# Ledger of designs, part 35: VHH binders against q2ydc9

Target 1, 344 residues: q2ydc9
Amino acid sequence: MASESAGPAELGFVEAAPSWRLRSEQFPSKVGGRPAWLSAAGLPGPPELACPLCGRPMAFLLQVYAPLPGRADAFHRCLFLFCCRTPPCCCGLRVFRNQLPRQNDFYSYEPPSEDPPSETGESVYLHLKSGAHLCRVCGCSGPKRCSRCHKAHYCSKEHQSLDWRLGHKQACAQTDNLDNIVPDHNFLFPEFEIVIETEDEIMPEVVERDDESEIIGTMGEAHEEELESMAKHESKEDRIFRKFKTKISLEPEQILRYGRGIAPLWISGENTPKEKDIPDCPCGAKRLFEFQVMPQLLNYLKADRLGRSVDWGVLAIFTCAESCKLGIGYTEEFVWKQDITDAA
Below, E stands for the ipSAE of ESMFold2; O stands for the ipSAE of OpenDDE; V2 stands for 0.75 times the mean of E and O plus 0.25 times the DockQ between their complexes.

## First folded at step 15 (VHH; framework vhh_7b18_3)

Design aa2 (at its last look DockQ between E and O 0.75; V2 from the best seeds 0.71)
Fold by ESMFold2, look of step 15:
Structure aa2 (fold): chain B 344 residues (1-344), chain A 124 residues (1-124)
Amino acid sequence: as target 1 above (344 residues)
Amino acid sequence: QVQLVETGGGLVQPGGSLRLSCAASGFTFSSYTMGWARQVPGKGLEWVSYIRSGDSTYYQSSVKGRFTISRDNAKSTVYLQMNSLKPEDTAVYYCARYYKRGFGTTLDYSFDYWGQGTQVTVSS
């Protein structure tokens, strides 16, 4: 009858980490760099990772390690968020879910190793043990191959051209160990670990008194703050933004809020989804809120705010309520972008 | 096969100290993160502290500065030195082997093996 709730929100924060801790076998939550794919087979292909608005290849933004306790088929579970960072678009978003049982074809049953691998600081990992090749630029599925060396792989002609201009033209003649010589393409976001903290429930809302009576007819001191708000003509939108600010005030550096099934924390009342705006999962289940990306993340992405670049108020991710079973493939989920409206 | 055995619990007055020990066997102790969790009466399990194989330590905010976790890999033992004890620290304390924490995980998912627990009671 009654079911266990997800609990209070969990907050994500950026921290520096050595690259080996952000590899797939460590099951990281991370920002930037290349995806640490969960299933090494069945990766989304280039059409699934093209920007839905402009068609250009998207950049990996972040992944969240979010197992479902008590679900054997989701002992490991990751969500992968991609965004278009190519001007003038910078608007498209896609999100994918993948999950595995504890016993699987890709990872040890034992906990992740805490020993740094002897190969730390070696080449960028562009070839998965499943045999899948990854794009040298973005780390996504790379079915296109350089026709000269047959060793460099790409998701698209655009990334092949980029790599060619930035070093592969010269390096192609020297075909050995290409994975050790990957230039900075200025395409990937900076790489960070996401660290988890539980939100403290001790802070009350700023307004502690409730009034269900008409304010004009009530003369008690308990309603003085509401009367002052009405006298100053504070709008519903101002109250929503004030609630947003007070909710985050104890931990203002949070870049992510996680809570499967909780209500999102919107930055304004504008540009929020209605139920009909959130598509059902193809399996027939409703999608429910799982996590949101906070605007504070933008400070870590080194985006130029003077020109067109990635930007958002919040990003809200909605996923299948059943977390329907996936074998080795990735399932697309739903992301809602709440933009901030500023008067020019 | 895998065994974790806690000792060192007991009754103490507020402001007192206790040292908990956890003897581990059945696995390569030095390769894994180990930790302490507690079951506070009327509340769920909460993590207290953990220590990585390289001896980096982490503490829940309510115990930081008062509790110290340590390990002896040669003896396959984890310790929790508990100073300045408060009545709020009353709980059953469990030693556990860490697996991995993710968003939305319960504490029992984050640890894959648990001891039987030792009672700590702080009262006046």
Scores: ipSAE 0.619, ipTM 0.806, lowest interface PAE 0.6, mean pLDDT 82
Fold by OpenDDE, look of step 15:
Structure aa2 (fold): chain B 344 residues (1-344), chain A 124 residues (1-124)
Amino acid sequence: as target 1 above (344 residues)
Amino acid sequence: QVQLVETGGGLVQPGGSLRLSCAASGFTFSSYTMGWARQVPGKGLEWVSYIRSGDSTYYQSSVKGRFTISRDNAKSTVYLQMNSLKPEDTAVYYCARYYKRGFGTTLDYSFDYWGQGTQVTVSS
């Protein structure tokens, strides 16, 4: 079976974009802000979006629009990645997949218009077209509502309390001016568009200079052996890191690498998943690598302000090989976190 | 019904110029990104250039500096000015309406309507 030369990985970069371009109707790949949900039905609920470690609401990190050519049921396809922002935890990660045919109940069959909407107001959508309510803080499913105004919805008591303290208390009393102005709760990550570029296969011609230089036998033998021994002792780990560094150096601002079924680019040989570490999809299919999030994204997230901040070497996302539809809604996929081992 | 009709193809000598036109109908032309792709016989579709609704332009590296894409929204027409043509530019050129680019998608998947194409032949 000829190893189909895994085509060049696609790279993702962050760019500033107006908010309307990052709405659901535009099928965005994006970082931060509120999720631009694909299907308005079957959203993951508060339990699914709670950190598996601390139980607190997770923050939307990014979404990747990745249709499957030849799959009518996956004409639209998006992956949503969430992370825990709660110190000291900051380790919870979850990823969900959703897909729709071209003809669906939520979006036009026609391509999205690139015209800016006339309504310049950064109106935060607090509900989906389906009527589902969204949390004012995180933009996720909000089944809880304010007992006072009954207009504000929340995913959790925590987000309700947060919003109450940061402005809803005042707004709630003024029933008429519940301006769709949502305060900055300092919960959402900064919002960016992810733009796609193809990795140019600039294979550095490592000119293996076969320096067959004839070792004329004079006195300098001892230093060359030490240099060769130092050269030979490039640990497997060093090689992996070098490869990682080399690839990043070509495009230093890359925040995402996409390639379904290709090998991930690891930062170290440690804490890499084996096949057995990747759980199969509940449908019975294997999960395959689809994309990875690079450490460079952390620079854009301004995570340093959050103390023991969200940190990773690489986030690798694995998805069902069949991209199956497990029921109605969003299907959880698998994310592997590779940490940067402090070289002791 | 969406229609895209390409014109302006033909035979030209190396170093020559052609201007392709694509007349669009059946949709709000100004609201969509339009593009040009080309196909060499026996090869896959190659992206050449596209122009967004806000007149931002993109070019494939092989045509950058030689080709210019433009649009006239009043006429619902997209143009491809091709200068300094090379034999390697010989292909059928297609006009296409842009749908959406996603990760893992090919060029043909990023567009939803295509014209019939116009032949461009660069030969001495």
Scores: ipSAE 0.773, ipTM 0.901, lowest interface PAE 0.4, mean pLDDT 88
ESMFold2 (binder alone), look of step 15: mean pLDDT 80; pTM 0.804

Design aa3 (at its last look DockQ between E and O 0.52; V2 from the best seeds 0.54)
Fold by ESMFold2, look of step 15:
Structure aa3 (fold): chain B 344 residues (1-344), chain A 124 residues (1-124)
Amino acid sequence: as target 1 above (344 residues)
Amino acid sequence: QVQLVETGGGLVQPGGSLRLSCAASGFTFSSYTMGWARQVPGKGLEWVSYIRSGDSTYYQSSVKGRFTISRDNAKSTVYLQMNSLKPEDTAVYYCARYYKRGFGTTLDYAWDYWGQGTQVTVSS
């Protein structure tokens, strides 16, 4: 029972949501904030969440809830995308998959409640049921502990120094509510829910135009036909970009396109992967396209702030065709960045 | 035990209207998203509309602007007002309790309890 090969793409859109709807037990698809981890055990460690280009800690960008309904071991399934936002790099990307059966040690078998929780929705949760501690800055695994208060945890010295500078120096002496109040480190992206809609199959109708009123009597017929032929010539890159614009035209605010096994929608013919550029999963299976992040998302990240920032044409995520389970931890998958020419 | 019971189906001419009702029991109705799906002849089961506990509504594109979902938490009842009915709307309509939707999910994943259905027939 799978929609993998036959269905149209599903589209993602950002929407404001109260923070409690974006907690792990709600199984959210979301942009920004801290990760809503699925399995509380086996989180990627600091080395796995270091930027592959510059080595500094990456920021959580988005997660998608993407279960496989016919798979008992993937009743819950989520993909987590991280990016480097630290200048001058701002380029590295990593993506991880995690999945759980419906009966598990972390979540109720019953559906997520729509009832708002008590007035604890303003707090951050930095300690998982597994006993894992989370970094106060980024919400990723934080095995490093403040040696003074023994309460604050960090993924790295960089985030410990940042938190120290922005408030922990004073707050370290007042340890009684560190988990409840965390300053704005200007590190996390703005937080949104991702809402799903199915793409319509109908394409815009092509219309033709008659240029009879634009005839210029002084131009030679042969030159006019040559000029018209040249004007109608469309480069391969122009055609690819026009197809991109036409395909998204009915829903231009989409920030994500999902379809396990469908073809990606590229913004240009440049910077696309060949088959060999997409590594096999460690289990031996090929990886297949699962979803892409659209350039429209950049407008929600405030990526046009002064200074070096993240950018992309599209990001394409490829995952194990078998959605294999390698223990209880998170499995790294593959992300391809299609750059805009000026960015690279 | 969760139970969902639909009423209000019937035969109607194109352009007509019907109002479906779904009486729910066996769970805290106000805590969950509820919805309607339909089984059209010769096709699989497809979703139509849902309403969150906070009354936010969502519609399949083919019914948007014609159908209106609503709920009465005091009576544990979900409604579907169907206007401007077309022959293509002919189906068995089911009330369901929402579990969760993710990318790539099927209807029987997203909805974990279903009613027995009520027939809606739109013919001239």
Scores: ipSAE 0.621, ipTM 0.811, lowest interface PAE 0.6, mean pLDDT 83
Fold by OpenDDE, look of step 15:
Structure aa3 (fold): chain B 344 residues (1-344), chain A 124 residues (1-124)
Amino acid sequence: as target 1 above (344 residues)
Amino acid sequence: QVQLVETGGGLVQPGGSLRLSCAASGFTFSSYTMGWARQVPGKGLEWVSYIRSGDSTYYQSSVKGRFTISRDNAKSTVYLQMNSLKPEDTAVYYCARYYKRGFGTTLDYAWDYWGQGTQVTVSS
């Protein structure tokens, strides 16, 4: 089977966009804010969206809209990445996949309009069309409700308490205004649209000059040349990092690289996953690389305000090769975190 | 009724230039992403370039640095300046109301209207 020459990677960039463009009906690729859920049914619950390390609610990081051509069941397809924002943990990552056919119960068969809706109000959706309630803080499934007003929903006691302290206590008694004003809980990441470009293949042919210059040098100069040659021996690690830098330098603002089945662009040779490190899908299929999140995204997340802030070299997302439907709902995929090793 | 009318196609020598125009009507032009796709005979439709309502521009890798998309909202017209044309650029070029929303796809779900197309032939 001829390795279909993995076409050029697609690159993601962040741009400011009006809120209506980042709603579910627009099928956005986006960073931050609340998840624009694809299916209104079968959302991940609080346990699935809790950090596997500290157990606290995870924050929505980004979603990638990535339909599969020729797959009727994946006409709409989206991947949702979550991360833990809780210091000192800040390490929990989870990714979920959802897909829908073109004909479905949630969206029109026709493409969405790019006309701004008449109601430009930044209305935060607190419920899905299915009637499922969303957490006021994080926009995830909110099975818990305020015992006082019964209108505010939360994923956890933590988010309930947070909202209570930041304004719900005052608003709770004023039932008519609860739906329109959600305070900034300082939990959500800044929101951006991810726009797509293709990567230019023009890698400068680094002419590896195989200078096999037969240095017939005399014995005495051999030690300095050996030291210089040893000094010139770019470690495998240096080569990998150089490649990484070179590719980034071409498009320095890239925050995402997409290429299903291509090799990830690693920042180092260390802490790269082996095949055995990538778990198979529960359906029995292998997981393949689909996209990676670049460290540049951290600049937009303003994570520096958070002491031990979310940090990564590369986040690599691996998805089921068959893009299988495991039941009704969102299927968990696999994310690999490559950390930047301080070159000691 | 939404209408898109392409003009500016023709025969050009390799290395030459063409400027395509697409006049749009029947919708609020400034609110929509506009783009160009092309189809080589016997091949599938591929996107070439698109310009968003905020004038952000995007290009297929094969045309990047050679083609420039622009728009005039007052005239409801989108343009494709094609420089350094190659024989591989020979295709029917279509104007469309669309933008690339999805990764891993050559065709975007969001395109809903197309022009009739204009033939571009690059031949010595």
Scores: ipSAE 0.474, ipTM 0.823, lowest interface PAE 0.5, mean pLDDT 85
ESMFold2 (binder alone), look of step 15: mean pLDDT 80; pTM 0.812

Design aa4 (at its last look DockQ between E and O 0.81; V2 from the best seeds 0.76)
Fold by ESMFold2, look of step 15:
Structure aa4 (fold): chain B 344 residues (1-344), chain A 124 residues (1-124)
Amino acid sequence: as target 1 above (344 residues)
Amino acid sequence: QVQLVETGGGLVQPGGSLRLSCAASGFTFSSYTMGWARQVPGKGLEWVSYIRSGDHTYYQSSVKGRFTISRDNAKSTVYLQMNSLKPEDTAVYYCARYYKRGFGTTLDYAFDYWGQGTQVTVSS
């Protein structure tokens, strides 16, 4: 499946960033906040963004900007990952791909400006250039409208009720600029930029060795006993976890590993996908591994301390090998959740 | 009509200094990140340095402390001051305009316009 010789992985790290750097025209890779949608048309609707397990609205987790060099129809290309953060579920996941040529109806052909916008640009943007309205709570497609003001939009009755209780009831009647006054609903994850670092090649002897200690002097039986003890304690699962730790050791803070067609780095030998577990793309192509979300990301997600929250060992994203155009909108891809803990 | 024209290349002895200039035209120079890349014989194309519109600078580790990138927005010009030159710095140096970096991207995606290049040779 992941048999092509690929170069080093690229690593993602979280970093604080001003909000203007995370807007759609900057083509960000980011964690949390609201999605910075790529195409302003053809967004996934509320059914596509409902949790497949519990049916409640999912939260945007992250997006990666991942163009395909040499593909004119994917000069811009983004992957958008959503997760259920609603207890007791917290398990559902969906991922979507969207791509655009450089010449398109939404963005300048020129590079993103490095100039900070005026202070007027501090508002939350809930109306796309296509005419699509976004949910005030989650930033996803919001076809439902408040029947009183006709200006606030929502993906679902759940989010409409939430916004009503947390401030819209009063704001609905009292202000003209509702999008400048959006309360904290305690629904979105904290927002960060994902910055890219190319993984330095680990020296072969470091990666290939069994991590044995080397001792000088008369080591006869003592050295042999030490090696036998180490071998006795290293189970298959211990070897897999040690390999995981060794591979990430130079950059242990990585929250994402990217490499289209590379082998995933699993944290455990359990709960890995077999060939049959990865569906073909509707276009007929196989899906390839593209990136994985590392457990280190969980440290940045402020979940409810008293209840069940999101959790994973690794999330592995698989996408169409041809990066096909399927219709005019966002294409759903495949995400595999690897856990190393029994059902929580 | 975007044009990037490098000057200042030449032959120099090890330990010497050289200043490259890149005159830019056909776009609003002050709004964009500019950079230098080089093609070393046998090693392919590699980035060297770039400077953001706000004058923050970045350097590849092999040149940090020896090379200095700067810009003059009034003249639409970016410079690369190269000190303590080594034979391994021998390359064709290109001025380029930064576009964007993403996961899986190549250097010729990240920089969308390139100059013709100027040869720098460090020998003896």
Scores: ipSAE 0.702, ipTM 0.823, lowest interface PAE 0.5, mean pLDDT 83
Fold by OpenDDE, look of step 15:
Structure aa4 (fold): chain B 344 residues (1-344), chain A 124 residues (1-124)
Amino acid sequence: as target 1 above (344 residues)
Amino acid sequence: QVQLVETGGGLVQPGGSLRLSCAASGFTFSSYTMGWARQVPGKGLEWVSYIRSGDHTYYQSSVKGRFTISRDNAKSTVYLQMNSLKPEDTAVYYCARYYKRGFGTTLDYAFDYWGQGTQVTVSS
């Protein structure tokens, strides 16, 4: 089977966008804010969106809209990445996949309109079209409700308590205004659109000048020390890091690299997954690399305010090779976190 | 029913110019991104240019600086002004309605409806 020359990686960049462009009906790739859920049914529940390490609710990090050409069942396809934002943990990561055919119960068969809605109000959707309630804090499934107003929904007691302290206590008695004004709980990441660019369009033809100019020049003694210093065996790690830097230097603002089935771009040779480290999909298929999140995203997340902030070298996402439909809900995929090893 | 009808194709000499038009009907034209793609016989479909509802324009690198896409929402028409035409521009040109671009998809897959196409031939 000829290794189809893995086409150039697609790069993701963050741009500011109006909120309506980042809603579910626009099928966005986006960073931060609330998840723009694809299917309104079968959302991950609070247990699935809890940090596997500390048990606290995870924050939505980003979603990638990635349809599969030729797959009718994956005309719409989206991956949702969550991370723990709770210090000192900040290490929990989970990724979920959802996909829909073009004809479905949630969206029009026709392309989404690019006209801004007449209602310019930053209305936070607190429920899905299916009637499912969303947490006021995180935008995830909210099965818990306020015992007083019965209108406010939450994923957890923690988010309920947070909202109560930050304004719901005052608003709860004023039932008419609850739906439109959600305070900033300082839980959500800043929201951006992810814009797609192709890497090949950006690479200047580095004319590898094969200057094999045989400079037969007289190797005086001084050149041996410089040749010995040049013969310093760039460690495999140095080579990997150099490659990483070179690729980033071409597009320094890239926050995402996409290429299904291609090799990830690692920052170091350390803490890279082996095939055995990537669990198979429950359907029996292997998981393949689909995209990675670059460290540059951390600059946009303003994570520095969080002391022991969310930190990674690379986040690599692996998905079912068959993009299988496991049930009616969201399917969990696999994320590998490569940490930046402090060069001792 | 969505309809896209291309016109303006023909034979032109190298360095010449053509203006393609695409009349659209059956949908709210102003609300959608429109584009042009081309297909060389025996080759795959390649995107050429597209224009968003807010008049943002995008071009393939091979046509950048030579081609100009524009639209008239009142006429529900998208145009492709092609200048400095080259023999390699010889193709059937298709007008298309934009749906959505996602990761892992070629730009041609971002379009959901296509016209019948118009032949452009650049030859001495």
Scores: ipSAE 0.773, ipTM 0.902, lowest interface PAE 0.4, mean pLDDT 88
ESMFold2 (binder alone), look of step 15: mean pLDDT 80; pTM 0.804

Design aa5 (at its last look DockQ between E and O 0.77; V2 from the best seeds 0.75)
Fold by ESMFold2, look of step 15:
Structure aa5 (fold): chain B 344 residues (1-344), chain A 124 residues (1-124)
Amino acid sequence: as target 1 above (344 residues)
Amino acid sequence: QVQLVETGGGLVQPGGSLRLSCAASGFTFSSYAMGWARQVPGKGLEWVSYIRSGDSTYYQSSVKGRFTISRDNAKSTVYLQMNSLKPEDTAVYYCARYYKRGFGTTLDYAFDYWGQGTQVTVSS
């Protein structure tokens, strides 16, 4: 089976799913909740998941399951996107790639089971198969342990304090047995599955309109040079935004567009990356576009629960063109944030 | 070890019906999703339908409303009922075991074991 065609984009949509379908062994694409880590060892540590702008712990935003068929070392492959949601920052972003062969030490060679797990599968998983402990608040690597009970783990003092205030102080003091049910810390984004649809290649039958070839109107005694400048200036940005709206119009609820190596769909001509803005991978390969997060995702995040909220026009993820081999750990990739008002 | 055997193909007139069966062995059938794909002459391989263990069903747009996938876990068998058949449905139909769909995946990733296929021909 040859693959010389780039193919159409694949679109992601939010959908509710039972929690067991969003666990690591199901290899989900998902928004919110805690990461469903792929490799159970070599997780990014707390410094790698601290906001690069403000230093506070970042929230898991989404992950995509994006295997590379034909690559034995990337039979399983996931990208994990984190964002700072803590006011006043709300701006930092980091993205990580991890991949595994089909035969590995963490998961069955067989397909993910369709059988729901036992009743204990309703509990939050805070301990990976590799023995790594996860932060009770965010689900990221949690090397810090409560010195009182020795059973609760955290990525940071910030999350330890939050969990203490919201229930662990009482649970720690009053029980020898910590329940795997944790409170809502108002930190995680709402959790959803990302379901995939291939973008239709059928073009609309609408034929060209002749009014797009001319400007019709009477201006009276207006400043003609200024009016022509405004029309020309507005027309360029209007065309870019209209192209964006037209491209998404058949599926306006898309929260993600995926296509390794395709061109990004920008919301405006401002604040887009140039080649020099996209760093090469440390292995020497260029990074190429892989997927973008659409502004429609913001409608599902309930980010205003913390006051100031995350915001973007488009988030564009660029990854190593070689999807280079990793040791046991996660490889940081590159994310570009297209803001509505900022220059690139 | 895994074996999938399709039966029920044949020649039918346009507008006719046909039911394909796929007997599965070598794995715990009830734990996995199953599907159908077809090899259309001159067009290559395309997916047709798949069914989860819990009987949720999914269809290619070109067959939705005409084809019905079903399964019988006790018999380790998946079925494809094909109604209102068109000449464009002429193909070799394959039963396959679903693995997983992700972004950027091909059919050979999404389905990891395939049967030998059964010919369906729709013509006057």
Scores: ipSAE 0.736, ipTM 0.847, lowest interface PAE 0.5, mean pLDDT 82
Fold by OpenDDE, look of step 15:
Structure aa5 (fold): chain B 344 residues (1-344), chain A 124 residues (1-124)
Amino acid sequence: as target 1 above (344 residues)
Amino acid sequence: QVQLVETGGGLVQPGGSLRLSCAASGFTFSSYAMGWARQVPGKGLEWVSYIRSGDSTYYQSSVKGRFTISRDNAKSTVYLQMNSLKPEDTAVYYCARYYKRGFGTTLDYAFDYWGQGTQVTVSS
């Protein structure tokens, strides 16, 4: 099997964009805010979007629009990554995949218009076109509703309580204005567009000097040379980190690296997944690496405010090799979190 | 029905210039990004340039500084001014309507409707 020379990775960068460009109809790759759901049907429910560790609602982290060329059923394809924001947990990660053909019930066959909508109002969509209600706090499925106004929907009691404290209590009595202003609950991450660039293969000619110079040196000087050679022996870990650093240094603002089926760029040799650590898709296919989230994203998420905040070295996302359609809904994929080992 | 009709192709000497035009119909031209791609015989389609509705322009590295894309919304026409043409620029040039770029896709894949193409030959 010819190792198809893994083409250069695509890099993602964050840019400020108007809110309308980050709506579902624009098929955005984006960070933060509310999910721009692809299919209006079969959204992950509150249980699927709860942190597997603490059970609290997860926050939308980013989505990647990644169609599959030649796949009619994946003309539109998007991956949605969620993370737990709850200290001390902050460790829960989930990723979901959704895909649609070009002809579908939700979007025009025609390309999205690049005209800004006339309504400049940052209208938060509280419902999908399908009529499904979204949580006022997180933008996820909101099956629970306010018992008073019956207009406000929530994914959880927690988000309901949060919204109640932060303004819904006052607004609830004023039924006419409920849809217009969603307060900042400090739950959503800052919102950005992810812009795609191709990584320029500046292959540093690592002159692998195979200096196998068999220095037949005499026994006595061997100890110092062995100590020097041991000192010069760049540990495998050092090599990995150097590679990571070198690639980042070329484009220091990169927050995402995309390459379906390529090898991830790890920050260390530790806590890297083996093949056995990556679960197969329920369809029977293997999961392949598709993209990774870089630690640089943390700088944009203003995670410092959150104390023991969301932290990672690398988030690696693995998806079904067949990009299978498991039903009408969103298919859960696999995320591997590589932590930054405190160099003891 | 969406129609794209390219004109302006031809034979030119190295260092010469051509201006391609693409007349678009069948959709609200001003609301969509438009672009150009080219295909060399025996090679795959490659994107050349595209222009968004807000007049933001993008170029392939190989044509950057030499080619200029522009549009006239009143005429529903997109243009490609090609200067300093090289033999390597010899190709069939296609006008295309821009759809959306995603990860894992080439920019040429981001176009949905294509014209019939116009031949550009750069030869001494």
Scores: ipSAE 0.739, ipTM 0.902, lowest interface PAE 0.4, mean pLDDT 88
ESMFold2 (binder alone), look of step 15: mean pLDDT 80; pTM 0.801

